VHH binders against Uncharacterized exonuclease domain-containing protein At3g15140. Designs and how they scored, part 39

Target 1, 337 residues: Uncharacterized exonuclease domain-containing protein At3g15140, of Arabidopsis thaliana (Mouse-ear cress) (q8w566)
Amino acid sequence: MASAFSAFRVSLSRISPFRDTRFSYPATLALAHTKRIMCNSSHSVSPSPSPSDFSSSSSSSSSSPSTFSLMETSENARWRPMCLYYTHGKCTKMDDPAHLEIFNHDCSKELRVAAADLERKKSQEFNFFLVIDLEGKVEILEFPILIVDAKTMEVVDLFHRFVRPTKMSEQAINKYIEGKYGELGVDRVWHDTAIPFKQVVEEFEVWLAEHDLWDKDTDWGLNDAAFVTCGNWDIKTKIPEQCVVSNINLPPYFMEWINLKDVYLNFYGREARGMVSMMRQCGIKLMGSHHLGIDDTKNITRVVQRMLSEGAVLKLTARRSKSNMRNVEFLFKNRIK
Key: E = the ipSAE of ESMFold2; O = the ipSAE of OpenDDE; V2 = 0.75 times the mean of E and O plus 0.25 times the DockQ between their complexes.

## First folded at step 15 (VHH; framework vhh_6qgx_2)

Design o03 (from n08 with S54E; at its last look DockQ between E and O 0.34; V2 from the best seeds 0.00; counts 0 for: pae O 4.2 > 2)
Fold by OpenDDE, look of step 15:
Structure o03 (fold): chain B 337 residues (1-337), chain A 124 residues (1-124)
Amino acid sequence: as target 1 above (337 residues)
Amino acid sequence: QVQLVESGGGLVQAGGSLRLSCAASGFTFSDYAMAWFRRAPGKEREFVAAISREGGETFYTDSVKGRFTISRDHAKNTVSLQMNSLRPEDTAVYYCAAEWQGKWTGEPSEFDYWGQGTRVTVSA
């Protein structure tokens, strides 16, 4: 009994080509006639007289040139958005003056430390802080890190990658990116630069090694450095989840971190719910685009610098158990829950 | 003062639909992820749905997937929950919640602000 598989011919209906309506916007040539008013005024200035010989003695007072110390007016360098192609090592416009005028290519200039900010700074347990603020709820979309020197409080370098989801459909990704980064005008950069999380980790480990912050031959954490987060979610929850999605092992350098909220609570004796709250309470102006990970990482770094300048000591607030990496020990008695 | 005011609750028959709304005030609405929670009689408060700060991402508990739709209106500072194909087990007080950082797992303790709730009763 030969079952006749009826081939349903889905008729591809011809979507008709939408007509090119050439809206001819009329070029109104407003010829503004600049009237040259020739003001002729003739004023006859009178020849007043010749007065006399006074021989006064040229005492050559050698006025020592006062070295006007050019106080470099700290030109309040107008905030410029970071070139996101540059942060990915993909900027091709470093020779374009117009590009260099519009975009910043040096994050350290935005996060300058004054000499006075070091006066109350205390010695730290770590030499470097890696400030991190991940974006993306389902999968990571952005992986931004700044290195802060714990002695100088200066930003040493950055690592920044957009992350392409691997489980989401292309349509879902495009819609999500349009909603998140499209509003910020950086969706194009995201599409041009985003890489899988596995590749982000590989490039990040190379970068860590270049800064002597981690060695792959050592099963250990960061070398004299610690991650600084705004909350526990980034390292406690999102990174492990993403590792599962990306089918990679949890990197060993994500075993402990500093939650800035917990440090803030213990240092100031007051709660802050997040970055904006901390910045408001500290009188720090938010700079850049909120919810852009690299800009939020910079803002968190400003809070770190402020706390350090006021004498805070940044200590580990959380550590994963070696026996079960899913278990996290919180090291602070008073913490944000 | 921060306020979240839920509306749209009521009595509905099984298979019916309701639309909940939450009006937000006293904070920068665009900075917050918004969520709906519910508490059934004799049960703990549970996550129902959430929407990202930008509105581009939505999350649902498994029991409501395909039936409920969360949305937000930035111009009106509102979050809505369209509930279709309602079931008796959907009977609960529904709460609107807000989370600032957008970094949560659906735990009630992660959310900063809460509404007073609106009662939804689904009859058999």
Scores: ipSAE 0.027, ipTM 0.389, lowest interface PAE 4.2, mean pLDDT 87
Fold by ESMFold2, look of step 15:
Structure o03 (fold): chain B 337 residues (1-337), chain A 124 residues (1-124)
Amino acid sequence: as target 1 above (337 residues)
Amino acid sequence: QVQLVESGGGLVQAGGSLRLSCAASGFTFSDYAMAWFRRAPGKEREFVAAISREGGETFYTDSVKGRFTISRDHAKNTVSLQMNSLRPEDTAVYYCAAEWQGKWTGEPSEFDYWGQGTRVTVSA
């Protein structure tokens, strides 16, 4: 009898927060429109048109008790995964306290900048850095971007999409996604939200224009900004191959980039062959360990912030030839081979 | 400290078999995709085979498909390469490597950790 009851018990240590039934969305959510996301939510500056009629809508409420200070301390010490529907601008549960306790809805949580971090910072050649870390074997499965203000080091916004392959059968897709995300429960979010790469590029270009980072009249690269990658593969190879698969032209903003590993090597005089090595050498705690592109992008951003705070200047490390876009010129002689 | 230690190399006649093993320590083995590379005398390192961090997906360079099999054992923190129907062209130093992202790049610069290698010699 005891063995029968033991056989039906569930180990809570094996349950991913993403498999929590309180975090369920309809299967057709992927067709819904996407709302804008703002990072670093403590900012209060807004484009403020005067309301036509003003009525004070203040409600007197009880102040937070001293237990709130203990909860504040616990929240500062405890990591929560980001809501992946929120990172897509599609979360409909922002009013649900139980949902908010499980999932982080502050994209700048592990990316905060203190005044002391700016003391040794040097001026940069770009106003913004766009940190990117793609995921996917055959076709891209995840497309995450964080904007970092080069002057303040603050995270400005994020663009995050799951990407649906267009050249695979539904059966092949299901097997691939179960293998990649199934143990984490992220496969459900992926199926709910993923869109084809061509549509991701269309939405990304709208988002870039909203930030004045690029538009159709921009001939080359980004406006006063640069992509930052951990390695060359994502922009050098994966993006062009995905463009062929998706039957679209290589976007002009992918013609140059910064490989953080090469800047790291030249700034610190030591080799780090990947994100985890950079973080270990810098004493930066790895957060999120889900192998999600958005988590890796946040961790790479923390390396960027550390390097900037220590006086690094992030410069382009690679660019494509205008006469043959498959040819890449590497601008640093001392680089990781 | 991170270590990848290869073993199982040696001299074998053409048509024979060898099993290489790579013992991993100093990192969380299940967080990394694992791969084998090889370097023949006077040549660059060449991608041979890779296995996903959970072991469900494998990838092989064309010249070894059907002859080589990569596998991993999470209980022992090892990755193995079973090499059958060996040819003189398979003569090389074989290296074990680990990659956080597991993107199947075939590019050595994208791999985080490397072993020192084990020599395989295939005689005619």
Scores: ipSAE 0.496, ipTM 0.796, lowest interface PAE 2.5, mean pLDDT 80
ESMFold2 (binder alone), look of step 15: mean pLDDT 86; pTM 0.878

Design o04 (from n08 with A33S S54E E57L; at its last look DockQ between E and O 0.04; V2 from the best seeds 0.00; counts 0 for: pae O 13.1 > 2, placed apart)
Fold by ESMFold2, look of step 15:
Structure o04 (fold): chain B 337 residues (1-337), chain A 124 residues (1-124)
Amino acid sequence: as target 1 above (337 residues)
Amino acid sequence: QVQLVESGGGLVQAGGSLRLSCAASGFTFSDYSMAWFRRAPGKEREFVAAISREGGLTFYTDSVKGRFTISRDHAKNTVSLQMNSLRPEDTAVYYCAAEWQGKWTGEPSEFDYWGQGTRVTVSA
């Protein structure tokens, strides 16, 4: 069980000054204070004043969730990348129609839940699921979390931060960020917004407390909630490694989690070794930018919603000892190797 | 259907070299990070080397650093492992693996696709 993270070495080369800017965000934006993002179709940052008129979408003709994709609705919309300044509460262009045409400012888009999706759903042991997909191998570069209400399957909120490494040279950081985010047009947002991991944890704990999911008096885990990961690496291995690098204690809410791959294996009786395999087997279309953590987190959430709608019960799959973070107990006998 | 097919294994004397190759099909090769693992007789699979989707970042386990070089060719959908200065302890079945998320975890359970392996034997 003991492993040395020093087994890896990073090979780096000089970073090119030229890049493709066709997907870049506007330059010269002033960053505002971080604000909470409410992912709710009934709430908005700037509600429109209007007379009291509205129309509704068409209804579903079948109640079977196995034949109805959560990603395919009667209300079709063009996919747009999320404004990543908005996900940090820092977008200053919410009043610009051209900006709103290019960028999505609704984190629940592609994650909508119809009433029919709840017909086969079973009671869950948790009130909320926190879906997480960390990005970054050497150090964490992106920290995205979606809250899903376990009763309604609706997305409640998003916590999203870019993380600035502390142990890499400026040249190494620039190479890594260009290689990871340059083609996505995300590298500028990363440079504008990334903060050290210790600060991310501080802001995350404020956010958790605002949702009553954890506070300083909580000794272990989350309040009536659980993290959901695609694989064990994020919470089992990467979080402790990053805590050592950042000289902070392992937060108590990272002592247990749900590996969705293990629940998937036991619920469907078939193996899926990653997000793409789960989505292909379920007939869920992959959406968003490849390998951007927030987009992967949204896709994993779509698998969670599909599984819940088909009657899955999401249970803890792993926990660690408070006195020895290297000791992880796996709670499912039948699990992905 | 997804396939990863390794080749280039065989018998070699200590101090010699081999080049392993892995041909990939059935998925968009450029979207995946690639890795080599090995299983020595009586042992579990262990991580050897990994390469990023773009090919710009490489990772190696300590015991092969400086001796092995991983590379990829997007035109031919192949990943290769050049193994120099081979030692008897490098004797193993070598496996090609692919991962979507590019986390380079070193954990077999985190990899999406696997090849069947190619045997490498290094005689004393």
Scores: ipSAE 0.450, ipTM 0.773, lowest interface PAE 2.8, mean pLDDT 79
Fold by OpenDDE, look of step 15:
Structure o04 (fold): chain B 337 residues (1-337), chain A 124 residues (1-124)
Amino acid sequence: as target 1 above (337 residues)
Amino acid sequence: QVQLVESGGGLVQAGGSLRLSCAASGFTFSDYSMAWFRRAPGKEREFVAAISREGGLTFYTDSVKGRFTISRDHAKNTVSLQMNSLRPEDTAVYYCAAEWQGKWTGEPSEFDYWGQGTRVTVSA
């Protein structure tokens, strides 16, 4: 008995091509007539007189050519966007002059410290600051860190990873990335480089060890270093939440941090709600793309450098209890809530 | 004292809906992920749903996906479970639980605080 498998021909209905409505916006040529006001003012300056013969003697002073030390005009190196493939160790164009002209491959050049900035700098409790600004509302999308030397105020290195969500659908991820990083033209880089948060932590711990900032054999925090955040959310809330999502333990080096907002409040006696507010109040120009984590981390670093140059001491503002890591103690009496 | 108080359980017919609520007190609600578990008669306690601290992520056991929705209200310190298209196999005592950090395996031992439970009975 030959079962007749009826081939249902799904008729692909021809979606008709939507018409090119050419909206002709009218070019209103506003000819602004610049009236040339001919101010005629006639002032008759008088012919004052002829004075006399002074026979000035020709002493040939051999003016030794003052060696004008060409002060290398620090060419205000035009800001260039950071090569994000480079920050991920994946740049294949380091031999392309056009690529090297367009993109920056050295973040330290953007965050230079002048000798004068060190004059009022105070000794710090930490040797290094790890400036961090996480991106991602649902899951972490970007994990950027800069190391600042607390003595020189210079940027030593960076760690930067795009993070691929693990619980979001691919469609939701693609839509979110298009909206966030597509507008910045970095969505391709994100797709090419993004890795799961668990792998980010693994690579970050290797990087920390390479800088002698943390040892996995010690259940302890950072070695003579502290995280610096713009708010408590990154380390207090987002990292632990992501660790749960990624099915990993909270890394022990996230037990304490410096909220720059709290330090700022106590140092300047004024509140700043965020990075942009601090930068505005300090007269620091925002550089790069806002909400690109690596650029925001650089901007936060500029605030850190400014505060240090003005004599701020960056102290821990929050610490998780050792007896109960769920409890966060805030160490500053005056803090941004 | 830490308290989790469940409410909204009851008798419902198959295909019906219930909304469970859990009121949290005695701890910083915003610092905890919240979950619902259930224990059917003669069975072990099983994971049903969880919501992250910020409420941006939700997780469900496969048997309840598309039918149940977990939500939280930070202003009220409450977590809710909307249960639609209820089935006889959903009959259980439902427990609210709070978790700060751990592995998200859905194991009861990962959760720190528990409610007393609310009974849901789905009739055929």
Scores: ipSAE 0.000, ipTM 0.246, lowest interface PAE 13.1, mean pLDDT 87
ESMFold2 (binder alone), look of step 15: mean pLDDT 86; pTM 0.879

Design o05 (from n08 with A33S S54E S109T; at its last look DockQ between E and O 0.23; V2 from the best seeds 0.00; counts 0 for: pae E 10.3 > 2)
Fold by OpenDDE, look of step 15:
Structure o05 (fold): chain B 337 residues (1-337), chain A 124 residues (1-124)
Amino acid sequence: as target 1 above (337 residues)
Amino acid sequence: QVQLVESGGGLVQAGGSLRLSCAASGFTFSDYSMAWFRRAPGKEREFVAAISREGGETFYTDSVKGRFTISRDHAKNTVSLQMNSLRPEDTAVYYCAAEWQGKWTGEPTEFDYWGQGTRVTVSA
């Protein structure tokens, strides 16, 4: 019994080529006639008077040149958005003066520390803080980190990657990115630079090693450094979830962190719901685009610098159990829940 | 003062539809993720749906996927829940909630502001 497999010929309907309607925008050459007004203003020569002999006693007062100390007017350098292609190592316009005028390529300039800010600073348990603020709810969309030197409070470097979801549909991704980063005008750079989370971790580990912050040959955490978060969600919840989605092991350097909210509560004796609340209470101006991870990381860094300058000591607030990485021990008695 | 005011609840037959609305005031609406929770008689409050601050991402509990749609209107400071194909098990008081950081897992304790709720009753 020969089963006749009926070959359904799917008729490839010819999508007709849409015609190039050349909209010829008319170049109206408005010849603005600059009238040369010849203002003739005239003459008068008035004259002469005479040469009286005043004897120039040349008292050579050696006016010592007052060294006008050029107070470097701290040109309040107008805030410029960070070049996000630069943060990904993909900027091709470093030789374009117009590009360099519009965009910042040095985050440390935005986060300068005054000498006076060091006067009340206390010794820290860590030499470096890695400030992190992840974006993305279902999957991570952005992975920004700033390194802060705990002694100088200066920003040493940054790591920044846009992250491409691996389980979401392309349509869902495009819609989400348009809604989030499209409104900020950074959707294009996201599409051009976003990489899978697994690759982000690989590049991040290379970067950590370059800064002597972590060694892959050690099953240990960060070297004399700690993550600083605004809340527990980033490291406690989102990183482990993303590792499962990306089919990778949880990196060993995500075993402990500093929740800035808990430190803030204990240092100031008042609660802050998050970054904006802390900044408002501290009188710190929010800079950049809120909910852009790199800008929020900078703003969190400003809070860290302020707290350090006021004598705060940043201690670990949470640690994963070695026996069960899903269990987190909170180290502060008084904490924001 | 922060206010979340739910509306649109009522009695509906199984298979019917309702549209809930929540009007937000007293805070910067665009800074908050918005969510709907529900509490059925004798049960704990449970997550139903949420929408991101930007409105580009939506989340649903499994039992309502494909039936419920959450949306927000930034111009009106409102969040809505379109509920289609309603079932008797959807009978609950529905609460609007707001979360500031956009970093939540759907636990009620993560949300900063709550409405008083609107009752939805689905008859068999």
Scores: ipSAE 0.026, ipTM 0.439, lowest interface PAE 3.7, mean pLDDT 87
Fold by ESMFold2, look of step 15:
Structure o05 (fold): chain B 337 residues (1-337), chain A 124 residues (1-124)
Amino acid sequence: as target 1 above (337 residues)
Amino acid sequence: QVQLVESGGGLVQAGGSLRLSCAASGFTFSDYSMAWFRRAPGKEREFVAAISREGGETFYTDSVKGRFTISRDHAKNTVSLQMNSLRPEDTAVYYCAAEWQGKWTGEPTEFDYWGQGTRVTVSA
């Protein structure tokens, strides 16, 4: 994958303009049944009970992340990886207490907002932020999105899909997925659930419409919402690359975005070149795995929540030129270059 | 204090070889992917080569593939770039960069730490 990544990345940087044709929903009935993940539980506990007093040094410690075996802190014992079958509406173990103890089925659990966090918050130009962090160097392998309510800072919902490449050989895919996800137990979920990027876009557009964030009559950006990325690469470079590979037009909602690094630079007066740098500078502990897009998206969301709670105003930082969609206009004078 | 210190730059005739070295300190080296970038006169920085945290995976831009070799030494906390069959087009300032558990995007703005650079000049 390494040599293909380098060649593919360099070659695709010269992407020509896409045709302006609208997507179709060939599987509309199936997309109408896309399961929504409810993330807001301001008054009740999550769907799963806390395992904090049951599993210290238990038999499940040999099959779980290292944080499960750490005995001195309940903070580490409380973190559980999200059930990725559940995020795709395919979990068959919702009635199994052992499964619920190991896997989180509440995307808001590590992202809860206290009333004190709202005291310094300023009004925002958008009603919602869609935090996205793609995974996959050659082709996209993971497409995770969290909706954050800009007024309350609470996580509203999650859209998450694994993406099946079309330009990688089956052997290359199997080796990459086994190496990347095997240790985490994610490789089986990926193989069971990964779908082509075109289908991911179709399902995403249904999900956007269900939240009133976009529809076919929206011809630029999102309805009162904006994507937030850590860096420009995901929307500026990777999405257009993948659209070419998948023979689809660049969706109109990917024409503008907020690069959190640029907002961060202007708000704090200091540079942070990546998610890890932002988290270290803010004293935010990384949770989950940096190799999973959904976990990175959750950690980026924690940076967003911190910045909002301190009075940051998140504004668009980049947009494509209407006259030449290959050109990106950067809207902040002071930005990371 | 995080430091990345490049060395090994200089003047070399076309067809020659040069080895760049980058000494890393002030962070847990094994948690970082390492890369080399270069900036030619009048150009933007461009990706040259990268190596994974564990050292098992390497990436190269097309123009250097087969001529350059990146490697890392966990015992010495160094990353090296062996440059063979040098061309005048390889003339640039070469920078060492580090990304914590990186995604290897090749984008300069995604890297956490940078060295000061070492100048390589390849004469005709």
Scores: ipSAE 0.005, ipTM 0.394, lowest interface PAE 10.3, mean pLDDT 77
ESMFold2 (binder alone), look of step 15: mean pLDDT 85; pTM 0.867

Design o06 (from n08 with A33S S54E Q101M; at its last look DockQ between E and O 0.04; V2 from the best seeds 0.00; counts 0 for: pae E 10.6 > 2, placed apart)
Fold by ESMFold2, look of step 15:
Structure o06 (fold): chain B 337 residues (1-337), chain A 124 residues (1-124)
Amino acid sequence: as target 1 above (337 residues)
Amino acid sequence: QVQLVESGGGLVQAGGSLRLSCAASGFTFSDYSMAWFRRAPGKEREFVAAISREGGETFYTDSVKGRFTISRDHAKNTVSLQMNSLRPEDTAVYYCAAEWMGKWTGEPSEFDYWGQGTRVTVSA
């Protein structure tokens, strides 16, 4: 089965910051333990729960923001790409001012929530949403997940891994990665950091446990949380296919999910058949590199935040049977086919 | 204004060939992965073929592999489907579809833009 690279609209004249060799890193041995990505939106070492820190620093209506918000303006702050070594917990240049001027190390910069955004928000059935957007044609190449606090809409943390295929020759991998990431200058980071999918799952499960989102006593789904996808394919189809390739069992936390397209259809009464359509219809400007799964995940999160701010309630749209994992029950009658 | 217009459908005998074309306008063609889908009478739409935004990578459903060839022309903003060794089971309305920087999922719900379709009938 084919898979596709996901990205937003890009300009060919755009200079890629990742091709600047003065900011490249040598390869290092990958860490065995999950490293939490620092996100300024929470400022917390323990991201769940943190209700006492809600909005004591909220801005007034006459303030001019210096960063992006849900209420996008023409006065937006200068955009910087995420440091992809940082998203893997491997950045060694956090004390270098030149590096910090080029690369963003705050996963929440494009995902700020203003006090006005919460005025129409409704209570949610989950404490957290895990927004996921996989990348990879034949095997998964990128595994990005953002945690969003369902009460505050703030970004809690990011889990981001590049994934190394196991059924392709080294020569085939090199050509594939140059085609996918070469234009962006991301191919070096990929080669330096990519690990097999089985190891990604092992590290992801440690990370989930650190956030109290899942452990081995959890039979299916997540603890008071739900995955949010743009479409069914990632969790319905690609994860099981990758598990077969990687010779691992389907993880039990992938038994249910929220397809944002179905919630969108029912909340707005109109179809949006892809992330681009959702963003255009909502008036949300695309940010970041259009070939990177982490940037797509951030942009999907902006749609989630917009919908929550307008009063949407995100509910499960799909669930598999534990007795027959190929059998997926769709929970919305009115859904994107 | 985005528009996808298919052409080249018609009636053909089994074993024959047809070439479908899809003209794209109203968007930056090089930003989109392109695909062909088909819908036989009484059936759901099914994936036929896809081509990457650069044009170098292609995917085909098993039933057409080796018989159909997808291609794209960035100068003319077109995607084509050369259909050889046609069988009666290939009879369907064929749709051109576009997915912005797409995942190549094969699921119709993932595609942003669709043409109106062109009919292909293969007689025994």
Scores: ipSAE 0.005, ipTM 0.410, lowest interface PAE 10.6, mean pLDDT 77
Fold by OpenDDE, look of step 15:
Structure o06 (fold): chain B 337 residues (1-337), chain A 124 residues (1-124)
Amino acid sequence: as target 1 above (337 residues)
Amino acid sequence: QVQLVESGGGLVQAGGSLRLSCAASGFTFSDYSMAWFRRAPGKEREFVAAISREGGETFYTDSVKGRFTISRDHAKNTVSLQMNSLRPEDTAVYYCAAEWMGKWTGEPSEFDYWGQGTRVTVSA
């Protein structure tokens, strides 16, 4: 008995091509008539007089050539975007003058400290600050860190990785990246460089060890260093969530941090809801692309440098409990909630 | 603020069915294993059922196996407990709980967040 498998022909209905409505925006040629006001003013230059003979004494003063110290005009070095391939160790154009003209390959030049900025600086509890600003709502998409020397206030180095989500679909990732980094023109760099968060942590730990900031053989936190965040979310919430997604343990160096918002509140006696608010209140110009993690990390670093220059002491604001890493103790009485 | 709000409790006859629901808010629901506990009169709180973060794995105490079904809806941030073939010994306050790490053995102390509970009474 031959069972007739009836082939249901699903009729592919022809989706009709939407018509190209050419909205012709009218070019209003506003001819601004530049009236040439001919101011005729006739001022009569009076012929004042001729006088006399004063004598020629030729004293040959040997004008020693004043060595015009070429004050190197601090050329207000035009802000250049950071080469993101360079931050990932993947720049192949370091010998291309055109590339070097367009992109910055030295983040320290953007975050220079003047000698005057050190005059009011106080001693810090930490030797180094690791400024961090994570990108990504669902999963981490970007992991940027700057090291600031607490004594000199200078940027020592950076760690920067784009992070590839591991639980999101490729379609969802591509859509998200197009919306976030496509608008900034850095989506290609993201696709070329993004790695899983687990690998980011591995590379980050190597980098920490190279800077003597952490030793894997010690179950301890950072060595004489602290993370500085703009809010609690990055380290308190997002990193642990990502560790779960990536099936890794929470790294031990994420047990405590400095929320710059809390320090800011206590130092200035005023609230700032975020980076842009702090920068505005401090009169610091935002540089780079907002919501590009590396640029936001630089901007947060500018706030850190400003606060340090004004005599702020950056203290721990939050610590995870050793007994339960999910519990966070906030160390400041007055804090941003 | 983290909230777990249980609903669906009530009075039911032996052999009857109830569906409990727990609405979660104030945390990333998808990152948490969800569980149901119960406390009978004069007894300690005991594990009833749990569901993994992804919803692919379910766990039950032996006394409820084959009768109870735990499920979750990520779109609604809810966890449910379908209770069939209810018995007088199922009479308890039922609590919704959440565990973040996905690492638990069924001990109440392992769970991070708790609801206020919903009362289930099964009459003989």
Scores: ipSAE 0.014, ipTM 0.270, lowest interface PAE 9.4, mean pLDDT 87
ESMFold2 (binder alone), look of step 15: mean pLDDT 85; pTM 0.868

